VH-VL binders against q96il0. Designs and how they scored, part 225

Target 1, 167 residues: q96il0
Amino acid sequence: APERGAERRDTAPSGVSRFCPPRKSCHDWIGPPDKYSNLRPVHFYIPENESPLEQKLRKLRQETQEWNQQFWANQNLTFSKEKEEFIHSRLKTKGLGLRTESGQKATLNAEEMADFYKEFLSKNFQKHMYYNRDWYKRNFAITFFMGKVALERIWNKLKQKQKKRSN

## First folded at step 7 (VH-VL)

Design T7b (framework fv_ebronucimab)
Fold by ESMFold2-Fast, scan of step 7:
Structure T7b (fold): chain C 167 residues (1-167), chain A 120 residues (1-120), chain B 111 residues (1-111)
Amino acid sequence: as target 1 above (167 residues)
Amino acid sequence: EVQLVESGGGLVQPGRSLRLSCAASGFTFNSYTMNWVRQAPGKGLEWVSYISSRGGYTSYADSVQGRFTISRDNGKNSLYLQMNSLRAEDTALYFCAKDTEYGRYGFDYWGQGTMVTVSS
Amino acid sequence: QSELTQPRSVSGSPGQSVTISCTGTSSNIGTGYKVHWYQQHPGKAPKLLISANSDRPSGVPDRFSGSKSGNTASLTISGLQAEDEADYYCQSYDKSLYGYVFGTGTDVTVL
């Protein structure tokens, strides 16, 4: 049976958690959702005979993943902080404490929360617009390099066929 | 360039009211939380109140709760502070301050302040 | 009223390094809320000096640095210069107060 390694969690510079794949993995590994971004990280398998072009594609995909995780970790942190501030503000206005008699976290009803969601979405519209623009640019670049890698692999197969034909 | 210009301060008697204004320019006013901060002569900074970008929620320091009301007019790029039942301890320079984005809170721009003196 | 504790004053000579501490509680810095630092020259409005514990706004010299550990944040001014003589305030959010809190303020004197 394949050996499974211990799960390890590291914190990235942006505060995003980092996970290691199981030991002896020979494939891309999809980890559990990051604590901060709520996105599942992909750990890329690195073949021993990786071409420079394949390395560029892999690094671009890794960098794009890190950028994406950082964006959503920061967005989720912003959302959580502003949501907490909003709830506490409304509770203070009502003369209520942060927790109920049962020790549960005090919350607002859906009608009250609608004000927060409308404002949060409105406030962050431009930031999300820029995120989408950059997301499209990054995916275009990835698709372009994927095409280049595919052409390289086709060329290598043709080169191998030529060698086979000569011998 | 970002500018915040406060106005409306002056000498006022205890128990009376005063309304401060802050005129904002050089940024998308309706996208940012705005704050009032005060500083009594020779004393430190004291946060007074904030209002969310669309005015959906507000908060106040305990010392002014029930007496002061923060509001904004996004169509006029203006922030207001209605001060009722003024006390001698409300005497301070009142600053308008712009909050920052992205879960990174901090007041990146401040006005010059408007002086409120509460005295008989 | 302030909820964050700073030393009243610190002093140093030109070229020296000084550090200002800012101690909060579990309801603010201890909860993980970011700490911001402001510089205020006499008769002037405060200026944002350090954002989110350690980030420098554009135009702030790299000799200013911030850090945070547990309930305490610190501002370090290296290569102290005459123009650094000012009042310095830390700031955070406090969930029990439902609002922002400033530090007691520190007067930096360049001797």
Scores: ipSAE 0.000, ipTM 0.472, lowest interface PAE 16.3, mean pLDDT 80

Design T7c (framework fv_ebronucimab)
Fold by ESMFold2-Fast, scan of step 7:
Formats: C-alpha cells, structure tokens, sequence
Structure T7c (fold): chain C 167 residues (1-167), chain A 120 residues (1-120), chain B 111 residues (1-111)
C-alpha cells in the first residue's frame, strides 16, 4: 500500500474539510477548526484487528461528528445570510445606500441589531431543541457501545488470564 | 390549529385609504415574522410587506413603499396594513402569511385573503 | 417589479413526472438565496410545498421534490395525480430589492 504523505486535506461528502494525520499513528488525531462549522475534526485510529463491535462504535462516532459539523456549518451560513439581509433591509427602510461615501459597507448599531438577534434565537428555538435531543440520543448510543466494547475487552483479558493459568 | 383571518377589504376610490387587519390564533404570535402578500384577479402572487416578530423592523415592496404601512399588536394577536394613496393597480386579494419557524423566507400558513378593489 | 421566471403551463398524464423551472438573477437565486415553492388550488390560499430549495414540510408527499442549480430552481412532481392540478409559485429573496420575489406562476394540468 503506498505510504501516507505529509498532512493532506480532502472535502467530505457533507462539504466538511477532512485532514489526514502526517503518518501512521496509534492514537486519534485532532485537526484544525473546520472553515464552515468552526469545530475541530477528529481522525480516528483504525487498528488492523478491529472487532465488529469496535468498528460499529468508530463508525457511530465518525457519523455523529459529520452530523454535528454539517449542522453547525448550515447554522453558521444561515446566520450570516440572514444577518446580511436584515442589515440591507434596515438600510433600505431608512433610504440609505449599502455603502458610505468612502466606499465602506454601511453598518447598524447594537440597538438596531437587537431585534435580529432576538428573532434569530426565537426562530431557531425548535431547531436547536431537536438538535439537542438528537445530540443526547447520539451520545447515549456512543456511551452504550463504549460500554459494550469495554465489556468485550474485559472478557478477552479474563479469558486470556484464565487460559494462561490453565497452561 | 393555526388560523389567520383577514378583514377590512372593500371597494374604495383611487387616492383614498383603507386599513386591513389579520387576526391570528393557534400559535405564539409574538415569536414569528408576519407578511402581507397580494394577488390581482387572474394574476400571480406579489409580496407586499414584512414585519419582524416584535415590530422592530419592517420592509416593503418598491411598488408600495411610502404609501403602505405594516404594523402589529402582539397583545391582540393582530397584524395590520394601512394603505394610503390607493391606485387601480392595488386591486387584489390581500393575504396574511406567517413565516416558517426554520425559514424566515418561507410562509407556512396563509389566511383566505380579503379583496380590495380600487375603482371609480 | 422583477419576478422569477416560470413556464406559463406544464401538462402531464397521471403517473408521469413533470418539472417546473424557476429562473432568477444574480441578485436572488444566483446569490445563493434559498427557493421556496407554493401550491395554489383555484379559489384557495397558497400552501407551502417545498422550503429552502429541497425541504418538505410535514404532511407534504415525497412525490414533490425540489432542487437548485446556479440561478435556476426546479420543482419535480413524480407520480402525477389529479389533485396536483393547480398553480405553482416559486419564491426567493432579492438583495437589490431588499425583499421577497415570487415567480410568474405555472399552471399544471393533469390530462
């Protein structure tokens, strides 16, 4: 199989950036914050003798990470778009142009932005509630499978110890 | 059950004023942006105006800017459209529409509309 | 006032698929603003059919799907049924108008 090169970057199907570790490692690796979600991705170590249960746990963790990054990338994009549209709407209502005479973008003060922030939070309340529900469900499942993997490892160690004493 | 009921439409002469009302029920009115959309007889939909959930800001179509004023009374679950300097081109069925909770640009509930006719 | 461009009419037979296009400009769909679709039966208020390009609201059959490419959005109705005979409107936000724009509307006829 070809050697892994220096740090590399790929785009995942969800549009999330993916970084590869510099070389083969026996530990999980944490990358830089994703451009869109602002979350740090985790690259999971895959042992050559990974059990089916360990693979299921790893896939669940990877899937949860991708779901989480996709949610926040979309949320951040929505916030930015709506904020820009709010500012433009307010400026037009006042009869003002989008730019000052100096060519800089026109801005609103904190008092004028308060309505946008209140409405954005209100509009997204149920979306964030569903996100939190799903986040807890996913983490419960991960914890459950972590427990199963731990029990499998304990059983294997116990089996090996008993076999050793029987020899 | 979400309901939006428009009222205040009627026959009015050019240059006069008319005030439309929309009574809302079945949802937390003060948490959603509200819209007015009109449809001339046999024609398509035209967005008229938008008001934020607490009335902090408004927006208008160019065709009505300076003539129409959108307002709301959250204590009465009511939306209003004050129409001044009416023109024949303002003749239309006027709908009240609620903003969708996950999209401020999509309207998940609409009233049945109130007819405004501007004529001699 | 500027509108999004839709075909005047589209027709099909029961069970077929029909697609309605919605073409905007660089100030709306071309900028990346999301497109929403509405269904309106004669004498009735419009009903939200597709939100944010492709999301179906609760209660909308999966026969209805939306997509977007460049400055054009599309609504596809698969397995066309008699009750799908209605007017369909797209909608987006326009940054040059600081407001919403609707499409010209498409009349779907089921033969």
Amino acid sequence: as target 1 above (167 residues)
Amino acid sequence: EVQLVESGGGLVQPGRSLRLSCAASGFTFNSYTMNWVRQAPGKGLEWVSYISSRGGYTSYADSVQGRFTISRDNGKNSLYLQMNSLRAEDTALYFCAKDFEYSRYGFDYWGQGTMVTVSS
Amino acid sequence: QSELTQPRSVSGSPGQSVTISCTGTSSNIGTGYKVHWYQQHPGKAPKLLISANSDRPSGVPDRFSGSKSGNTASLTISGLQAEDEADYYCQSYDKSLYGYVFGTGTDVTVL
Scores: ipSAE 0.000, ipTM 0.473, lowest interface PAE 16.6, mean pLDDT 80

Design T7d (framework fv_ebronucimab)
Fold by ESMFold2-Fast, scan of step 7:
Structure T7d (fold): chain C 167 residues (1-167), chain A 120 residues (1-120), chain B 111 residues (1-111)
Amino acid sequence: as target 1 above (167 residues)
Amino acid sequence: EVQLVESGGGLVQPGRSLRLSCAASGFTFNSYTMNWVRQAPGKGLEWVSYISSYGGYTSYADSVQGRFTISRDNGKNSLYLQMNSLRAEDTALYFCAKGTEYSRYGFDYWGQGTMVTVSS
Amino acid sequence: QSELTQPRSVSGSPGQSVTISCTGTSSNIGTGYKVHWYQQHPGKAPKLLISANSDRPSGVPDRFSGSKSGNTASLTISGLQAEDEADYYCQSYDKSLYGYVFGTGTDVTVL
């Protein structure tokens, strides 16, 4: 089932407490690693009384997760494909078959594979630099909105205390 | 128990529009990709459209690109397909299907389908 | 849109083994995208039978197995039973289409 591998996140962003029934959907959950990206997705809980600012933060976090998942799914697939193409090309150059006598896939030694890793990293350097830049920009934005949500919750708490004193 | 229930199908004239809905339950809807897959009477399966967990990414089969729009409302656990400029070739049973993984997919659960018939 | 190529039909007797091939191109199976298999009985929705080339979902008998080599994936049904008479579809992702592609479908008949 979807819930089977999920890891629970006990508190809402910024750690502010709200009433939470025992239901699983009361808080965010962390799922098992995605088969393609190898990253664990967060399953976001949406409270009934979510503020517009809280919704904006949640949507930003959700969009960032989608972006991150898609990037790594594509990158992992590209890496695997190019690795197999490199191995195939080198084995063909050596006059070797793609399979051993045992039916096992033939591979190159560590020295030969070093050429592939160097070329792959070089070829993808700019792509990874742009990924890191965008990752930092996204996390800065998330942190900024987390701060705004925290301030909103503090303000609401102060308003609640003032109202109690008035009553 | 995972359940997907399609609705909104029917008889429609060529050139008109129709909106399909899919109601999901039994799983964390906003954590999985969703797809529409169709099957013309007596024919094979044809993928129509996909949408990522939070709607940031969508894609469409070439045959429906520009005419169909996939969307989702995670607050209502609902998936939609807006079908415009319908053609006789769009006649099919339309299935709602859940992705197996967050980023890439097989389809682990399917609805029973809703029939769309495009004819004069 | 490019489809994955499957044989139209495959037949066997109870207890025998049958294999269904699914041939793609460099833009899908050849790229390394995983292949999934579905079983569809007449009038029913498809059911996931094999996921990610060879993983068997809970509740699927171990007589169903999947494999993949190069541009071709295969579904093998051992110990064929009457209830296996159905249509079988393979499915993968195609990077050139930015979308999913299904096989042409194979009708399995148990004689």
Scores: ipSAE 0.012, ipTM 0.599, lowest interface PAE 8.8, mean pLDDT 83

Design T7e (framework fv_ebronucimab)
Fold by ESMFold2-Fast, scan of step 7:
Structure T7e (fold): chain C 167 residues (1-167), chain A 120 residues (1-120), chain B 111 residues (1-111)
Amino acid sequence: as target 1 above (167 residues)
Amino acid sequence: EVQLVESGGGLVQPGRSLRLSCAASGFTFNSYTMNWVRQAPGKGLEWVSYISSRGGYTSYADSVQGRFTISRDNGKNSLYLQMNSLRAEDTALYFCAKDTEYSRYAFDIWGQGTMVTVSS
Amino acid sequence: QSELTQPRSVSGSPGQSVTISCTGTSSNIGTGYKVHWYQQHPGKAPKLLISANSDRPSGVPDRFSGSKSGNTASLTISGLQAEDEADYYCQSYDKSLYGYVFGTGTDVTVL
């Protein structure tokens, strides 16, 4: 049975690394790639005296990360499913089995796979276009709020200087 | 309900063209390879054509190669067979058939068929 | 064009067993491609009866069984019943044709 190694396929030692943020982190920390999305997550630092505006920015960045992770996890799973289906269909048409005599998954050459990549990209063109549009909209919003936070911090420093001059 | 319904058959003169359709329902059409199989009156089953789940690959019986074209529209859950240069020997009941889930190269769901008669 | 060879007809009495052979070539059954069996009642579409040499789909009675050896597959119907009277077809894949091939068909008569 070629499926005897199925459980061990879930183990990827090089894809999983043990990590933790520095003991006393005052900054955002970047983790290892997610198993499904292949994107590195950002762990956001929350200051003790976070302003409402800073909280809004952080939540927007967290929500954007979750949206981005979910999109790519779904795309990668869809790609893998359709790739397996394409390989199966091509091998079946050639009269070949899905696995070699050594128990490894049968594969197609790069030229044959080019048809699949072309088909996958064309069928998902609109979906990827909407993803790009939303990605830019989200990053514009983040940049805008980063600017607002910067202005708030400048204004607070100016107010502190005025108070200090009174003494 | 998992169902395949063929249409488009009829009486046609030799050398003419005819287009068959097969409407699929009750399963994820774009995940399965589809086939056309025919049966001449009082005769056995003969495989006609194969199309992969995404339409990227097709195959034909030698008897129809170059004359018939299989296609699919996954957005409409529909399979088609364009039959050109029809011959008397193409007279048959035409079934569309779905490939099995486990890559067994078998046909687990069949339509009721549509009759094509090629006669002068 | 090649076909799988089946006997034209087999017959039996209720309760008996009948066996239908399906003989291929080295380009299909002989190379290890799976054999499938279909049952067709008069005026109806074929129905998958046995898949992948010996697997029964849900709803197929256990009196139907399949086997394969070399270039020949067999369908055995035990405890033959009146409703088993039908045409039976085997089917496999042929590597030289890059396509599917059906058997010549066998008419089963219940006496």
Scores: ipSAE 0.000, ipTM 0.453, lowest interface PAE 18.3, mean pLDDT 79

Design T7f (framework fv_ebronucimab)
Fold by ESMFold2-Fast, scan of step 7:
Structure T7f (fold): chain C 167 residues (1-167), chain A 120 residues (1-120), chain B 111 residues (1-111)
Amino acid sequence: as target 1 above (167 residues)
Amino acid sequence: EVQLVESGGGLVQPGRSLRLSCAASGFTFNSYTMNWVRQAPGKGLEWVSYISSRGGYTSYADSVQGRFTISRDNGKNSLYLQMNSLRAEDTALYFCAKGSEWSRYDFDYWGQGTMVTVSS
Amino acid sequence: QSELTQPRSVSGSPGQSVTISCTGTSSNIGTGYKVHWYQQHPGKAPKLLISANSDRPSGVPDRFSGSKSGNTASLTISGLQAEDEADYYCQSYDKSLYGYVFGTGTDVTVL
């Protein structure tokens, strides 16, 4: 459907993201939460005189954002669907229908859902451990490049100071 | 018009290496995930490898893990597959395929494929 | 790697409806990962036919429809035409493999 297509296809033909930064923005800008990951995407400001090192840092941050959003979109989908399947399975085992007499979705109490949460966490332990490992590795790399960019900016200021004094 | 054109296939002996290329046009290459999918003669489709839009995240089918390396050059709108330690069972038509949205895990456009034959 | 299970072939006459099943496991379709369908004519590249269980890409006729129930997805071709004679593949994502899986493929013949 057009509504479903619009929700699922949020990227313009030019490859522009579905959210737009404020006009004349000179800062990073935060968009609305992604439908699937529930994370807010960051639009990175690109300076006109961006250095190759600054470009590497920005690309690393953008790629880390995409990786992070893919992980959480996938995880949220997995959680939602397994939760629904668990509820349906338990209701069927109890001889109950999927909806109440008022037409609302039937649900399980917190005690029954505790079993699902324990199983889900145990089942996904290694996946979350690898996610945390990779997240720390990516943050280390970002921090490292942030340090290099800071040193480059200090060097450039010193170089500009010397040129100004020579003139 | 989205176009994906594969090249680099050919006849190669077992144990040797081959590098495939895919030239992309008609879309913002650096905004989309890319994949390699292969099809042995008369057989079905088999996913080979994935690379994120910026190239920082990759994954591989178990059958090629440790032997193949996927990479991309966003400045050249190009995707690559470095194939090492080739085996007879790697014989297939290799397709370059574009992801649509990261949450979908589908392939919305495909190239025509390049044939890799691994034989003595 | 594990594959999604499809019937090897289905047949129909022009104007009839045919349905192709795609059965997965709890690590892919059963988890709720979307199912995608591709059409491949002999000697041609695959073409995305149905995305995310039931979405039709631009240019795909409305006689092609997709659905999903539990561990099984289905592609239905209504008003079967000679041009529909092709191989059809389902595809999903598998969380245990951290990768993509394709179906075994179904050959559709129009009698």
Scores: ipSAE 0.000, ipTM 0.479, lowest interface PAE 15.9, mean pLDDT 80

Design T7g (framework fv_ebronucimab)
Fold by ESMFold2-Fast, scan of step 7:
Structure T7g (fold): chain C 167 residues (1-167), chain A 120 residues (1-120), chain B 111 residues (1-111)
Amino acid sequence: as target 1 above (167 residues)
Amino acid sequence: EVQLVESGGGLVQPGRSLRLSCAASGFTFNSYTMNWVRQAPGKGLEWVSYISSRGGYTSYADSVQGRFTISRDNGKNSLYLQMNSLRAEDTALYFCAKDFDYGRYSFDYWGQGTMVTVSS
Amino acid sequence: QSELTQPRSVSGSPGQSVTISCTGTSSNIGTGYKVHWYQQHPGKAPKLLISANSDRPSGVPDRFSGSKSGNTASLTISGLQAEDEADYYCQSYDKSLYGYVFGTGTDVTVL
């Protein structure tokens, strides 16, 4: 329970909706941080008159978020497991116990942990590279659909102005 | 209209297991985080667990961590709570609750609850 | 431990005003997480009464109001009526617990 609280996250929220800029009621919900991924999920606002294109964009963003959270949940579990294994191995090598005299978990200093971080990053380099590639691909797709939605809204606005002028 | 209907409660012996279900209707179930909240007889409300809209992420109260598992089936508009290693202190009315939309950490709709009694 | 602190009971006469406090810590209300209020009549499910510190859901009378300052939120019921006799719970989110936290609950009695 203490270890979970000790792993601090960014204080800034993940972000807010860009679908309904002037309307307070048209905002996404920024949820509590996920226990495993340490990321705050965004729950998307569903407009009353959502178009098929708007629905497609929302589903893309939701799916991308779920993919992103799944990746980081798995990554953090792997990191935590390997970190504990590394710490235990080093403590055993030093002839030290896993707990301090006060009953707290024994730790290694930053210099000792540098080897672990270096090895972890090196071992996971390709995995992180593919994650970054897919992350950018997904965001490009989202940006593309955001552009399509914007154009649809402009076209619908023009159509409505035409109808009003005919009267 | 939004409806949440819990089922699966009953009398169970300590150490045994029980599975609760919640049937949802009247809203886009796969777009909302869902929760279980319990209330022991004559006591206050206690949050138990949540599950994200797509089921990718969960969280639990410390009192049930490792014993309870929350899950959902978006194709059936259903929420579940698998309760293992039950204790007398788990005796409570269990509510299914829907997260509020629009950036709020609150519950806008609740079911009527299903009673779980852990006793010999 | 992690519960928000409320008075056990509050009483008033019809037409009077009563206020219920809800005190949290730096890991919840003090961090800026919003406070929500629920009304529960005997034998019934809770009903959302106030959302996000002070917002009233559709159908909630304007005599119910909420406020928040520092680590403490308050629910005020003006023009108290017999139907207001119920249990009231505050609720927020706690970043140290990665979960929601409820208040200890307050019994409102109309005398």
Scores: ipSAE 0.000, ipTM 0.455, lowest interface PAE 20.3, mean pLDDT 79

Design T7h (framework fv_ebronucimab)
Fold by ESMFold2-Fast, scan of step 7:
Structure T7h (fold): chain C 167 residues (1-167), chain A 120 residues (1-120), chain B 111 residues (1-111)
Amino acid sequence: as target 1 above (167 residues)
Amino acid sequence: EVQLVESGGGLVQPGRSLRLSCAASGFTFNSYTMNWVRQAPGKGLEWVSYISSRGGYTSYADSVQGRFTISRDNGKNSLYLQMNSLRAEDTALYFCAKETEYHRFGMDVWGQGTMVTVSS
Amino acid sequence: QSELTQPRSVSGSPGQSVTISCTGTSSNIGTGYKVHWYQQHPGKAPKLLISANSDRPSGVPDRFSGSKSGNTASLTISGLQAEDEADYYCQSYDKSLYGYVFGTGTDVTVL
């Protein structure tokens, strides 16, 4: 699934608009999981009459998506890199080849990997804490602006109804 | 402030052993992967070895595998390279280098280097 | 093999732009491992110039920029200055070597 998303992506500076949404859509479109981050990207719909407040919310959501995609892409690549380094180091130390008789990549059992997973988890504890902190801050800001946009839309509807009634 | 200082280099005969040390200060040593990188006179940089933050995994360049051993003492903020069965081609300036934060994959702090000359 | 390939030298005049390429293989840059760039003045230790393909460390002028496409990474120095005269090395991780690999190095001369 992530491979399909990667293959369909267009080149974009931000990486947010990496694929084409369905033509019939006039709202946000959710794509397949990204190859590296395993997260589903959202292509945000831009209304014709977008208010400054709506623009701020959309940009915050887009920036948060880019931040989240980049974080997990880097994290997953780092995990894969270090896991492979650990496995290769252990196999080389034992004098074993890196491939099985069938040519498949050789691997270590769960008990042999225990030290790697413990060290990886410990090493990344601070990084994940900072990620969670930033995620909560971003989620709070998004929720706050969503509320402000909702109030703006309600007030505009009320103003329109009042104008119609006054005429 | 943030500093790495190598020591232990010198003139040594082929086949002998030498132990290099790297003293770290100004950062949380036990949180970072450490590297040894060497540079032969007038030549380019060559990666030698790395050791993870807690010593759980190590790796070596093929040219030194089985002869060199990287280790660390987090209580002393020190990195070591035990070099056995030294060869003339091991002659180089040996740098100690700290790896960047986990998601950046590079070496952001380097020592001044310690010169190892393998000659008769 | 596995050593990243750089041009031996590039040169330019003050104010010009120069670009240094760093070409790897499927076992390193082609796998998606990040590329880092180092600047080394004669008799000095290397200094991290660009991290993770395109990120500039604190204190590095924005004249230095990095990019990556496929198996090749590039370092561009715009507005070339006399102090940019140095050796430049790229570096990545190589899964076939179980470790890191440096480029062959490029000598930048400012004429």
Scores: ipSAE 0.000, ipTM 0.468, lowest interface PAE 17.3, mean pLDDT 79

Design T7i (framework fv_ebronucimab)
Fold by ESMFold2-Fast, scan of step 7:
Structure T7i (fold): chain C 167 residues (1-167), chain A 120 residues (1-120), chain B 111 residues (1-111)
Amino acid sequence: as target 1 above (167 residues)
Amino acid sequence: EVQLVESGGGLVQPGRSLRLSCAASGFTFNSYTMNWVRQAPGKGLEWVSYISSRGGYTSYADSVQGRFTISRDNGKNSLYLQMNSLRAEDTALYFCAKETDFPRYGFDYWGQGTMVTVSS
Amino acid sequence: QSELTQPRSVSGSPGQSVTISCTGTSSNIGTGYKVHWYQQHPGKAPKLLISANSDRPSGVPDRFSGSKSGNTASLTISGLQAEDEADYYCQSYDKSLYGYVFGTGTDVTVL
């Protein structure tokens, strides 16, 4: 990165891994699934003459993506952490090691895991409800601004088309 | 107002047992993971144990594993720590701490602590 | 005792900025587990100062900020004030221990 200085390495907030879209993209690009959230990130194209309204929509979409990535990265990390703790606790109670004689990870049967799933679902019920509420609020706002941007683009096309026809 | 009040500390001889209690108020106790954290005089914080919201699973620091038992009574909004086979190195101020989750994580509320002194 | 490495002490004058590092391992901070910061005044219980690497709880001034990179988290106190004189602890979850781990603690002195 000679002309622009040293190339920087970025990591998204909340530990979400960075991805590199193809250079010279003229459209939004979708990356591979994030290591932590399992969601595919979107790289937003920024046009040279982005209107203030288009910028507001893009920033809202970027913020919503970041919020969504953080939520699922944290949820997946919490699930993995609590699942391993539960398995470890139950194996200790039985006097069993964490690995079988063959070296495999020791596992619990479905009935034993039922206690974990019941508690995990109960604990996270309100969190999932609030996530769904906020997700709908964010999508409503995005849809509203998408409508505004669409109207702006139609109006600009009409203005330009009329001017070109007159001269 | 969230409040956590520890009790049960005192002077105890090595090898004996002691039971700590933490009375919780001001929040839905049965929805949160609870922790015990200790601090030896003039030393730093050391995590001791935690118990899940419904008591379905627990975890312990290696230094207390097999000697301490964490439990909770959601009907009484109370957290307990049963300490057996006490050692001089267990001497510390014991804090009860509430864990919070998304969107804020960490131990958001702490009690004032109860002092446990293990001495012959 | 504690597992995360912090400097023993940090000193500064009123109005200066000080930074406290918290270095972990691949089993905790390096795995991606969040880092929390606590402030403890003498004779008092710890208070949550920064949660999940960089979030400020309501009531915590903007002059306190947190960041994380790789195995290291940092707490920065800008515009240092006399009331910031306290002990500061970082904390994370450790996958190999199936439990939480605190930092060694840093004593902040305002000269």
Scores: ipSAE 0.006, ipTM 0.561, lowest interface PAE 10.5, mean pLDDT 82

